# Designs tried in a protein design chat: VHH binders against Ribonuclease 3 (rnc). Part 16

Target 1, 276 residues: Ribonuclease 3 (rnc), of Chlorobium luteolum (q3b6l3)
Amino acid sequence: MEPLWHKLSALPFFSSRPEKWEGSGAPPSLTAFIRSLFKGKALSLELYATALTHRSMVHDTTAPEITRSNQRLEFLGDSVLGLIISEYLYRRFPEGTEGELSSYRAKIVNGKSLAGFARNLDLGIHLIIGESADQQRIRTSTSTLADAFEALTGAIYLDRGLDAVREFIEEQIIDSPAFEAMVSTENNHKSRLIEHTQSHQLPPPVYTVLSEEGAEHEKTFTIEVSCNGRRLGRGTALRKKDAEQLAAEEAMGALERALTGDVAEDTPAPEETGRG
Short names: E, the ipSAE of ESMFold2; O, the ipSAE of OpenDDE; V2, 0.75 times the mean of E and O plus 0.25 times the DockQ between their complexes.

## First folded at step 6 (VHH)

Design t05 (framework vhh_7uia_1)
Fold by ESMFold2-Fast, scan of step 6:
Parts: sequence; structure tokens; C-alpha cells
Structure t05 (fold): chain B 276 residues (1-276), chain A 120 residues (1-120)
Amino acid sequence: as target 1 above (276 residues)
Amino acid sequence: QLQLVETGGGLVKPGGSLRLSCVVSGFTFSRYAMAWVRQAPGKELEWVSSITSSGGSTKYEDSVKGRFTISTDNAKNTLYLQMSSLKPEDTAVYYCAKELWSGRTYFDYWGQGTQVTVSS
């Protein structure tokens, strides 16, 4: 007979939502949640509970000892999050301008984006909210969830250090499907370049990997793009897709400058195809 | 500066007894409710018992009622759990927890815990 547990895992009581806690003490789901972020290690919940404490608790008459919400951890977490994202973008886009890097950072660390990451963690379920406050509205609020995500980042930093925050951000933000959309939406240069070649009856752009350097964790790709035998751009990045977009961006810039006669012209590469 | 140190665990046979102790520092003990929670191997955390800051009210999980007794010694800043008629199902790491704020039933701290193993 089939083990019952494989069917039970699909039932609602196995969801990320905790059961309503009827007893005394913190809901078991909160402790399990925090432990899951750190591969099952036993941790003090005090910093994390503070990170999840909404400002409505400061005015809760049943909890007069609570004089602070997550605001101070949010302040710290914003700085730590900003540092780690800035360092990642600086390394990922070595040819990116200050304006481009700032634009990417703004897209990633805005309230809507951070609330999305908070929702992926089911963070709203774990918020500690004053009894008289609108529970459902606060637990689903974009601003509240974004603030809690930043505060959680600050709590991780204080409890476990910068490398633990880096791992958390890599897992929750950088490796997320949403992150690629945030970064690639400004880089439609490959599409623009192929449209340019199509409109001018030219062969499609050719991307070649020039080098693949570095340790497994920090492998760097350098990719060159050629159009009709001419080298027009080069890009270096931690991912092939990003290196291709950077190469295409340089190529589009070169083509735009060619219209004014101020671009350097490369000698076309020799054809590899034999003469017909 | 808050510290909670659990001791008193060990190996006992079914029907045996143990007394767990939790020594606390870094806060005014008598101001906060205290609790015992446990985690069996491969299982979720389970609340076991709690005691109010005044020591005047206690609550127990149904499976331990009549077998376990929670108490405090405010002069020693120590929380106790007297365990009797132990069963194999009581095998777990036991953690001491402090109330997040006075008068609320949310608890916010777990130390290293103390292992209780009930086997023949």
C-alpha cells in the first residue's frame, strides 16, 4: 500500500500557512520558519520577533513594555541590503555606468519588489500586530511587508553576520525569477540589435564566448558580438545572458555613433565558410 | 545580555522522573511569563507548559497534564519542569522560553535546550 504521507503533503494543513495557535507561547510555525532560514539551527527569536513587530504594537495597551517596533532594524537592514545589492551589481556589470547601477538597485529594493520577496516567504503570516489593528490589511500591505523584509535582513546581519545576509539575499532575491525581469527589462539591446539586422537585410548577430574565467562560485564570462563580420561590442558578466546584453548594448551604441561618423571601425573578421 | 540555560535532561526508562531547570539572566524574571517547549527528532516544536509572571497561573498541554509540573523560584531566577511517569513519546530536546512582553502569550527565546530520552 502507498505511504499516506505523500498524499498528505498536498493537503492544506501542510501549506506554508501556520495553524491557528490556541495555546500559550509563540506559534510553532514562527520558530520553524526562522530555523528553516538557517538550515535548522536553534536560534534566539528575540531579534526576529522584533523584526516582525508592527508599529501598532507600540500602542497596544496589553503590551505596554513594547516601546519599539521593527523601525530601527528596518533602518539597519535597508543599509545592509543596499550594500550587498550594490556590490553584486558592481561585480555583475563591470561596464555599467553609475546611473545604470543606481537604476537597477532602485528596481530591486523598491517597496513593491521587497513586498514580493516577503510574500514568497509568507512573511505576513508571522507579523506581530496590535490586537485593535486591522490584521488582514496590515498582513497584506505592500509597505508593511517591504519594511518587515528589510527589518529581517537587519536581524540576520546582527545575529549571523554579513556572509549570512549575502546567502539570504542570493537565495531570496538574486536567484529568484523576479530578479532577472528587474535586471533584463532595461537591457533589450539584443532585441534591438536583431531588429536592426533584420531591417537592414543583414545576417543575425553572432555571439562568441571569448573567455570563461574564475572559480565555480564567481565564474566570469566575456562575450563579443559581431554583425556582418564586424566586431561591434563586448561584455563581461557573471552570467552569459548578461554578458550578451552588455555586448549588444555596446554594439547599439557603436551603430548610433556610426551615423555621426565618430565610431572606431573594425576590420571584418575573415569568413570561415568556403567560397561557393 | 539575555541568557537562558537549560539543564537536567538525560536518559530514563519509561515511568521514570526528571527535573529540568532553566537559569535566566539579563532581565527581571518576575516580570515575564515563562514556558517550556520541546522538539522531538524530525518533528515541529510543541508547547508543553507555561507559568505567569506572578507564578499564580499554570497551563499544560493535554498529553502532559497530571504528569508534569511547572514552577518558578524568583529568588534564584530559575524555572523548573518536574516530569514524572515519562513515556517514550516525551523524548525531545526541551527549551526554556521567555514571554516577549508582560501579559501576552507570545514567547521569544530558546537556548541550547536539554535532551530528554525515554527508552528501555
Scores: ipSAE 0.000, ipTM 0.160, lowest interface PAE 18.8, mean pLDDT 75

Design t06 (framework vhh_7uia_1)
Fold by ESMFold2-Fast, scan of step 6:
Structure t06 (fold): chain B 276 residues (1-276), chain A 120 residues (1-120)
Amino acid sequence: as target 1 above (276 residues)
Amino acid sequence: QLQLVETGGGLVKPGGSLRLSCVVSGFTFSKYRMAWVRQAPGKELEWVSSISGSGGSTYYEDSVKGRFTISTDNAKNTLYLQMSSLKPEDTAVYYCAKDLWTGRDYFDYWGQGTQVTVSS
């Protein structure tokens, strides 16, 4: 019953001799990989090692001391990931129906999408897999990579709390180019605005931060968008990206009104008494 | 001020390959994320791939993963998209784009684009 932490130092990923690693070359050690995710601030390497431990290790005759796989962290991580993505979508789409939000979440947190994020992190090369298992099949398996990404999320949550998971998901999912492809194109107002300016041979939209208010992790951003020197929209949100999308949405509405000849002022009439 | 010139498009059979190039001028290439975006006839603009400045991080739309490779040559101020195993669904005008939104996944473009046609 040795702790997993002590046993991990004997595995190829922790080897002082990279020549003992049997992969496609000397990969980064698991310790170095985890430190790269947190700028050197990992507190419990055993949690992360467990998150990357495939179930085949529990049945590996060469490592009988390994008694835990990533299954429990996967279960926890699925819940944490779901919460954070749901909260993000709820705030990003304030007029979205429950059905629309559920659809977006399903696109983002499905096995294929999660495996894609895992591949972007090269998680496959860091997996701890039993010698008796088909290592190349497992390291490239969509289900295995998706499970490992969820387990890693659970490990981050237990080690560093919910805010650290938000930062991780923001970097790996929300700020990824793939995220916009997963979200309905009809809700990508910035892309529609760029397409509009390009089709009319206008300069690209310019986004300007008008204000930033609140504590570091609770900042509210107000952003304005201008096209060809004209101010067309403004948005306020907890993330710059979301404020930009809201500003672009207003701009698209303003451009559509201009095309139909609707030139109503957006400012309320000054208060006055009397009659003309 | 900014100029992006896309080249390398053409007519190709399914399963074929093309290499698109984008010559960039008017800004420091290596400091910005660059992207390829495409627009099929009668469809909306679709993001294809992105690459960080000199950091070498690459991202791909799921339908092109394993088939397309984005790369840069900073000395030539040129962005490339190597396309293999082309499908009729890849038929589109391809644009290169500069990310003006502080390294976010949203993009801007100023090129004329280059037409890629994959015969059905």
Scores: ipSAE 0.000, ipTM 0.100, lowest interface PAE 21.1, mean pLDDT 74

Design t07 (framework vhh_8fcz_2)
Fold by ESMFold2-Fast, scan of step 6:
Structure t07 (fold): chain B 276 residues (1-276), chain A 120 residues (1-120)
Amino acid sequence: as target 1 above (276 residues)
Amino acid sequence: QVQLVESGGGLVQPGGSLRLSCAASGFTFSRYAMNWVRQPPGKGLEWVSGITSSGGSTKYADSVEGRFTIIRDNDKKMVYLQMTSLKTEDTAVYYCAKELWSGRTYFDYEGQGTQVTVSS
C-alpha cells in the first residue's frame, strides 16, 4: 500500500541539465532531505515537493503539470506555526500579559526570523525554481525562504499531524540559540521580574501608572512596579511599554543588591575569567 | 496525471540478457530526464541509470557500467534498459522514474515495477 518513495534510499544527483549533475557538488535529493526531517518515513512526498515549489514553476514550460506553488501551504503553515508558538508562549510565561506574548510571537514568526530558520535547514538548495528564473537571487531571498519554511510546516501538519509539527518547531525554533535571544529575560526585564517572583513563590508584579504628562508627541509615562506589596522600581519613558521595562530593570537591580549586599559605595566589580 | 508502465522483466540465467521497457504518459516526455532504479530483495532503492531529455547524455551506476544501456524514443514516449551479462546481484524489482520537476533530483516512482530474477 505504501508509495515506493517511502522506501527510497539515497540516490546520486541527476538532473535534466548535465551541468548540474557534473558540477562542483551534488546537492542532496529532495527525497533524502525529506527523510532527514523524520526518524520515520513521510506519508506523502508530494506535499513536501509542493511546499518547496516556487511560484516561477507555475509558468515553467518544461513543467506544465506543475499548476500550484507553495502559497496555499504557506497560508496553512502560518496558522499552524502561530498556534504552536502561541501555545508554547502561553505555557512558558504563565504570568505574561497578552501584550508580552504577542510581542514574543511577532519576533519569532516574522519573515527575517523564519528565513533564518530556513537557512539553518539549507532550505534554499531544495527549492524547486523555474529554469529561466534567477536561481541565486530566489534561493537566498528572505521572503522566499520565510514562505517556504511556513509551507514546509503546513506540509508536515497535513502529512504527520500536529504533534509532528510540535517536534519540528521544538527542534528548529525553540531549541535554537536565536530563540532564546528573542525571548530572553536578559533582554526583557519584565519577564525576568516575573520569573524571579515565580521562583520565590511570590505574587506577580503589579505595574501602576503614576503619571502621564505632556502633549501626544511629548507624552511621558512614569510607571512603578511593586512585588509582594513592596515598591521596587520606577521608569519614565515616552512609551508605556518602555517605562514598564525600565521600572522592571530597576526592580531587578534592587533585588540583586538586596540578595548580594551590593551598594553604590562598594569597590568596583572584581575581575572575571572563565570564558570557553 | 503522470503514468509510467514498466514491462520486460522475467527469469534469466546468469550471463543472460533482458530488455526492460517503460511507457510514459501524462507529461511532455521529451522535456524530462528519465531514470531506472531498482530494489533488490531486502535492500533499499538504488539508482541504475539516467538519460537526459534529448538523449544526448547517459550515466550509469558503477555496478552496471559496460553491461547496461539506457535508450529513449521521444516519438514513442518510451525509455528502455538493455541489460547484458546479468549477475545474481542484478535480481531486483526495476522501476522507471522521471524527474518530478525540471532541474531537480526528485524522482516520481509512479510505475508498478517489473521483476528481474537472475538465477540458475
Scores: ipSAE 0.000, ipTM 0.190, lowest interface PAE 13.7, mean pLDDT 76

Design t08 (framework vhh_8fcz_2)
Fold by ESMFold2-Fast, scan of step 6:
Structure t08 (fold): chain B 276 residues (1-276), chain A 120 residues (1-120)
Amino acid sequence: as target 1 above (276 residues)
Amino acid sequence: QVQLVESGGGLVQPGGSLRLSCAASGFTFSKYHMNWVRQPPGKGLEWVSGISRSGGSTTYADSVEGRFTIIRDNDKKMVYLQMTSLKTEDTAVYYCARGLWSGRSYEDYEGQGTQVTVSS
């Protein structure tokens, strides 16, 4: 059943929202919000109420039943979020260095970014804040929203397990335009390689799929790029287009080293005529 | 063997509506993001819409936002594209495609497509 106050909140005589947690249950607004996140059953609404409970509720004399804030769930959620994002980046960028993966993770798992994801969920509206606290400041605070997002992640983990958190992070972070912008390269290596072949009056690069390996949701593509019959680069990635860009990146690196006379680690041998 | 079968295309007047369907088989449907992509006459593939594993998150190309709705039914292994306020520039062959975690990433596992023609 939909909470009655939710329907009446716009009426003049029902202008006040429930802002206090009832110790034996969650506020109606939070219950509706949590149900919308899972499109089904949550096992423990108390975990989610705790995740959205600001520290100003602890020691609030008008809400003595509230004895815990979201700080412990934030601590747990930070670890769970970090694990899921690290695993995604590790699989997404198989040729990425530890430094590159750490850089991507830092762009995603920081206060500003997490507050942005929290704002997309309207988390500020659902925060449980002490009656005497500065409501507007706390509900819009970057640090408060970031902490609440992490605490929510921890609550989902305890309530529904790691796979549920993975799905939540996929929906809220990985599928977001912000995430794709953060991990996209500014250099289009395939275009640079095409430009190189055109400037030297060579045939366009040819991309060949060498292998497709792994479980369906973890399929890995290995693609090789050849220019004028010579193999110049190879890339491996979870997406075909990413593998092509990595192959082109290696090819451009090899061509740049050849141009400057640098010692290359490995130089591909010329292909023999008559090979497919 | 992975298989995606699109249906529901046809000829429709500008401002009309169509519902496209995609039936999936040969893989664990609930573990994949699903996407709709289209190829207009004489142009390359254009991503149209994506839906997360649970159906909780949806994304749309700017050109179709507010007019198209993507939905999925994991029990029936179906993904749908509800199209309203159709424009002549929506004329294309529409394909469903499975994807990885990114809503914009789709793989080479595409169906045979279904033709949508918007014309007076």
Scores: ipSAE 0.000, ipTM 0.149, lowest interface PAE 17.8, mean pLDDT 76

Design t09 (framework vhh_5j56_2)
Fold by ESMFold2-Fast, scan of step 6:
Structure t09 (fold): chain B 276 residues (1-276), chain A 124 residues (1-124)
Amino acid sequence: as target 1 above (276 residues)
Amino acid sequence: QVQLVESGGGLVQPGGSLRLSCVASGFTFSSYSKYAIGWFRQAPGKEREGLSSISTSSGGSTKYSDSVKGRFTISRDNAKNTVYLQMNSLKPEDTAVYYCAKELWSGRTYEDYWGQGTQVTVSS
C-alpha cells in the first residue's frame, strides 16, 4: 500500500498544496516560502524580508542598508493576532467569562505556543541573521521564532489586509491539533455527566440542537442536554461539540454549586487589601 | 485530538443509493480554511483510491474520480462539521470500506488524518 498522502495528492484540490521541504538540499527561498503561504500570489517581498530580519542584522557591517529589524512588525502583529484570536474566542464561547476567554488567549498567543507554530512553518531557516551572530542559537530560539511569527502576521496585515491574516491564523493556529489541545484541556464535562447518569442508573444524556443561527463561518449552535426528560443545561457556541460541552458543564455545575452556594457574601476581606 | 468518524454504510442492492456522513472533531470546516476534505475507499485485495474532494471554503468546489463521476455527490455542512457522500446507481464493484480524510501541515510535510471507515456492500 502506498503512503496515504500520495493518494490524496492524486486529487486536484490536494495537489495544489505548498511544496514539501525534506530537510536535504537547499531550503526553499524566501520568495518560494511566501508564495507557499498565499498559493503563488504576488506580494511585497521587502515587507516579508523585514518580518524575518533579526536584530543582529542592524549591527552587521556587511549589510549597512539594513537599518531595521522585525521589532516594529512584531509589535503590530501581536496586536492583530490578539484581535483575531480574541474575536474567534468571543464567538466560539458566547457563554464564556472574560477570565476564561483571557486564559485561552494567553495559552494561544504566548511565546512557547507561537514558537511552535513558527517551527511548523520552518521559519528558523528563513530568518535573516547577521553573519557574526550565533546562527544555531538564534534560528532555534523560542523568543526569536515567536517574534518572527508575530512579525510575519503584521506583514500579512499590511500587505493583504485583515481577512488574509484571519485565513493565515485559521490555517496555522485554529485548525492545528495544538490549538484544540489548548482549548479542550478543561472540557471533560460530557464524560463527567455520562459517569453521573451511569452511577445513578439513569438513561444516558440526550443532546438536542435548539437553534442554528448566522453565516457559515459565524454560525452559532444552541444545544440543550436533558436527562430522564429533565433539562439540565444549555450551551451556545460556534462549534456543535463546544456547545455540547458547555451544556454538560452547566448540568454538572448545577448539581455541585447547589451544595456550595453560600460563598461570596461570607468571603473574608483580603489580607493584602488596604495595607500601606 | 483530530478525529474523523464515518457512518451510513450498509447493505444495498445494485442500482440502490446510500448517503455516507463524516463527522469531524478537533478542527472546524471554517469558510476561511482553504484545505479540502476527501472520500476514499478500499476494496478487499485492492489499494485505497481517492473518490472525491470538497473545498471547505464558501461555495465549496468539488472534484470526482472518473469511476464515480455522475453517480456520487459530495457536500458539506460546516455548521454540523460534517461532510457527506451521496452514492447513487451503486454497482457490486462499489463494495468497499469508505473513509474520509484530511491533511494538515506539520513542519516539512502534511500529516494525514483518517476515519475508521464504514463498510458498504452492494450485492444482489
Scores: ipSAE 0.000, ipTM 0.233, lowest interface PAE 11.8, mean pLDDT 74

Design t10 (framework vhh_8cml_1)
Fold by ESMFold2-Fast, scan of step 6:
Structure t10 (fold): chain B 276 residues (1-276), chain A 123 residues (1-123)
Amino acid sequence: as target 1 above (276 residues)
Amino acid sequence: EVQLVESGGGLVQPGGSLRLSCAASGRTFSKYAMGWFRQAPGQEREFVALITWSGGSTDYSDSAKGRFTISRDNAKNTVYLQMNSLKPEDTGVYFCAAELWTGKSYPSEYDYWGQGTQVTVSS
């Protein structure tokens, strides 16, 4: 707590009565939408209206009382979103390198991805846009939707605090099929192997470079992964990270086979399915 | 920081019910997601149930779905696990755990743990 921040938290424009929201260009559906994000709780509507206010409203002659757009909340929300995602990735991938964590963050916190999450919330229909502006273009714009998602994140932070943002990001980003697609392709097998060792109270997997072959621009890496002193997999690829992923994939396959092979059963022999 | 103490464990017959409680000491309980995990002798700790900081979202293991209910009372700094239709395979030490990030089903993701309470389902 700082004196300046303590004083800022007392600013009247962050206080509202949701049932008495007036003097704004907010659409009627905004109150219902905002309440749906928090399962019926009363909220400070002016912050959320501002978060969804496009810059075209600042100079709209039909709404002269609207003097601020979502740009300042977008600036704040970008920082809050970055913090939350960085903390999540740091905790989710305890063995991840700084390069791996930065790569995941860049895939999650970019205009295209954020616009996708905004579309999943139907944010476009809730945008407050100037009467003379191109409504359809703005409501479907990737940059506008990404900015609105960040501004909404900033509004949640100011109204309800950092833990509310964590829950919102968990529901909208982390639990999304898009998020799983972004992280699974990069490091699925390594993550599963780490989870396996942790659940079994074993030391973390150790990756060892066995060989580097070829010309500098065509170098091939062979990497081996060991768990609890047991060699479980090897991978060969043009990138070290891809070789590690392949080694982890083989290790997970070996662990799954060891588990199923531990029990003899009088069942028909399994038939191999082709890879199509 | 938060400290967790489980209670309510005991011996019950198959088909019986039991309610576990987890009391948290600390100023920030309402900001933590809470999970229940269990461990049978010779087995690993496995996920049972999760509730978010607000109580707005819950998740259950396949074995717990339809039989167990997780709930919380932030005014009392307590989380509960109501267990119905208990089976012998539900026997184990039940642990309460807390973490700042939601949606985690893996033991390694939890920041704080209780010491556990024994649940035995036997005739």
Scores: ipSAE 0.000, ipTM 0.131, lowest interface PAE 15.5, mean pLDDT 75

Design u01 (from b06 with Y101W; framework vhh_8cml_1; at its last look DockQ between E and O 0.01; V2 from the best seeds 0.00; counts 0 for: pae E 16.8 > 2, placed apart)
Fold by OpenDDE, look of step 7:
Structure u01 (fold): chain B 276 residues (1-276), chain A 121 residues (1-121)
Amino acid sequence: as target 1 above (276 residues)
Amino acid sequence: EVQLVESGGGLVQPGGSLRLSCAASGFTFSKYAMGWFRQAPGQEREFVALISWSGGRTDYSDSAKGRFTISRDNAKNTVYLQMNSLKPEDTGVYFCAADRWLTTYYEYDYWGQGTQVTVSS
């Protein structure tokens, strides 16, 4: 199984190359873009324009005095996006722990990921940027694109409501290859291990805390995972849950190696040459 | 009034096929994810399949995977479950459900009355 990072790195929007609008024609107007995104259901073009207005416009002397940047919408959009993604994850993964759900959310709702989604939408070309600003830099900036995506989400919420945001998120995030990779069971080693054991009609893996070391606020946990009495892996972390995942990861690695026949030759313990 | 009405159930031989339909009314169909659940006699209701609002995403239970296909027609307010290679263990009442979110576990907002599927030689 290709490591998740390989899958992610293969995604076009993670490529440092600014995807040149390969379209033979001029980028669609902002209005056309908005219409295309919402199938003509946009009620307030102003909100969407604001969502795509970079802060550089606020300081642009050529800009109208009433020009507002997308920062407020970004603020709102961040909250809305967080809610929608959290709710989705909560329902999608009923067996997910708080930590797991939080981890998924963090993978989805971060600057890099959001910028990726923004790139998929070609938001960069639609950004309204001050004339004195570095246009190319801003259009391709991870932070700028992430902010714009959040702001756009906020605008959708205000214009069309939460259901519209859900639809938007479905299309732009959930249906994306990136999302699939992010929520792949590959990232949950514990789950993978369970699935593996089940598929092979083995008992469920058992996690055992071997040691707890350190002060209460800085405890280090060492956890071992075993299946059918056989130790499969160990992990050490500041949190039990993390240690479990590490243990499971090691276990899966061992199992995969066992299946591929790459039995790591037990390097024979160096024969203690008895000095005699 | 919200209504989900399942149809297409019946008696089939093992290896046979059925296509279930669920007609929705009383709510904006395209704003809801749709799911199929089933309940065998004496068993708990279990997840079978789900489809997102636009149909862009689908998910299946392990038992359904590779044999069942969920689809929807938003213009007709209908969700479908194509069931192929049916097995006796597929016997049960099949329920259509609607929810604002994709979910395999939580109670959906709306449920149909169900349609009986019986796989028997």
Scores: ipSAE 0.016, ipTM 0.266, lowest interface PAE 8.4, mean pLDDT 81
Fold by ESMFold2-Fast, scan of step 6:
Structure u01 (fold): chain B 276 residues (1-276), chain A 121 residues (1-121)
Amino acid sequence: as target 1 above (276 residues)
Amino acid sequence: EVQLVESGGGLVQPGGSLRLSCAASGFTFSKYAMGWFRQAPGQEREFVALISWSGGRTDYSDSAKGRFTISRDNAKNTVYLQMNSLKPEDTGVYFCAADRWLTTYYEYDYWGQGTQVTVSS
């Protein structure tokens, strides 16, 4: 709908310059690319050209006298991307801890992941870079592609608002084949527990549903995991699979503690231990 | 004036099939993830299936996996649930729901009134 900065510009702490929402001077290939992302609804092609302008264009002797890089849009886009991914994770994992949510967010918004999403869009071919710069190196650079993806996110936000960014992120990140693997706990805990039982020649883990509670629009599952007849962990979540993974996580922690022991209990405290 | 209207429910024999439809109006359907939930007599409402706004991502409950297929037609503002190999335990009121995100979380933005599915013994 209406970009937030329109409202912020009316506040004493913010000022705006009259900017054109209509783009001009953008390369034909970039114009076609941006129109394809929004079904022809982009209003400010200049924002998108700026989002894909590499810093090597600043002060390049072959560039227009006044040229802006994507660094400021990258700064804004990082914040917008972080907000939207955080909201998605908060809703996706209602029983997730702050640590778990932060870990998922870090996996999604890191440079390697963002460069991957940028490559899926072929952003490298749309980058505007200086004539004297190493074209192939810059167009394939992980950091450059990640920065461009963030800058594009910022441009979408300014041009079309938060809902347009949500649609873009849903299509490019959340609906991507790689995304579920990034946010799944299945390979992290349940698979590790199975590997542990196999390596120690134990029976496979047994998962038992202890309770299934629902309050109107919110139903939760509590699942317990046992290995070789010993209860090792419990998890509670809105999905059985997530509850199983939480139970497996606790079980792995219990097994690690059993192996290493409590240092205060298992290891005598010699005189002067813990000094400095 | 948001509406979600379910149809296609009815009485069916065990092992039979039904196709549920949910027609949406009053919001931009193509921007919303869609889900199906059900509620059996004396039970709480439970998740059945969901589909992302683009149709690129789907998810199913353990009981629905392999038997049910969710799909959508954004040109017709309609989401579908194809139910095969129906069992008596599938009996219940089936609800269509719309949300901005692809989640199994119950806090959806919009809900339909439901359509009855009865699997005879």
Scores: ipSAE 0.161, ipTM 0.614, lowest interface PAE 5.7, mean pLDDT 79
Fold by ESMFold2, look of step 7:
Structure u01 (fold): chain B 276 residues (1-276), chain A 121 residues (1-121)
Amino acid sequence: as target 1 above (276 residues)
Amino acid sequence: EVQLVESGGGLVQPGGSLRLSCAASGFTFSKYAMGWFRQAPGQEREFVALISWSGGRTDYSDSAKGRFTISRDNAKNTVYLQMNSLKPEDTGVYFCAADRWLTTYYEYDYWGQGTQVTVSS
């Protein structure tokens, strides 16, 4: 009895260029693509073919031997990906709060982001999609691409174990040019400041509105943040939340200067919690 | 809130040059990849060039390679497209786009209104 992969590899689709090639030169065959992902190791090609098989193939009368799509591998891969990214974030950002780490993970492990990583691999041209299905729409679909990336993650896990999939995720996600933009704390300085106070067993930061200035639709808010009796930063913006982030940004800058040996800005905290 | 404003388009002879600019506001520019796309009448919008958030990585369509150069200035929140050796097939509306992911294949988060580029004798 022939293994499923050998039956799949005999189909015309596997033996010719993928439909809708948008890169330069001749696109690789599916087999060549799968083998290019790893350093020449032998692979279970059936797992990877299944990972690239869209659910529309289960209904395709031209390939009745295909009885499974990538959905089970996607299920497994979602958990494996979440584990690996969570471990990385935990170690990379030791001062990160649970909320901050969860926010980063959500930005990385979501449909849009995963589809972007899939597009960097040109994964869409390698998808196995039913003949009667709308090839162009499915092959470029964000959800289809995201599911395929997760399914590929699951296949790598089953074929080569956790360390191999960690290396793959490091190459495709963590080392990607966009990764720093996804995990930057520059616009989430409030979370960084909260983590700082928790790590040092200090009271949480206190944000105080110092002033509201301007016309009704152009009003600006000036907000100051203090921690443990020490005024650390001030920010001004059209929205209170934005002003708080700017205040936290200045506070984190001051703390970073103090940690490098610079003289800290040390001013008395407000004597009263609030007026009114 | 978010705005991408293109400028620098116009009418130019074949073989000429144009420099497009895109001024960004309402988001943290240095955290976003930037791209240029174009659309001729009756055609689908097509990728022209992209640049990573740091500027360390660029990519171009086959038709743009060797003639166009994308660059960015994160201090000025501006991305540029230097277009040289222009051809009539470069005619169209050029759109600036911003996204958190470096890609050529899906709808970006933010889009400008476009600037017209016309290359004709």
Scores: ipSAE 0.000, ipTM 0.132, lowest interface PAE 16.8, mean pLDDT 77
ESMFold2 (binder alone), look of step 7: mean pLDDT 84; pTM 0.851

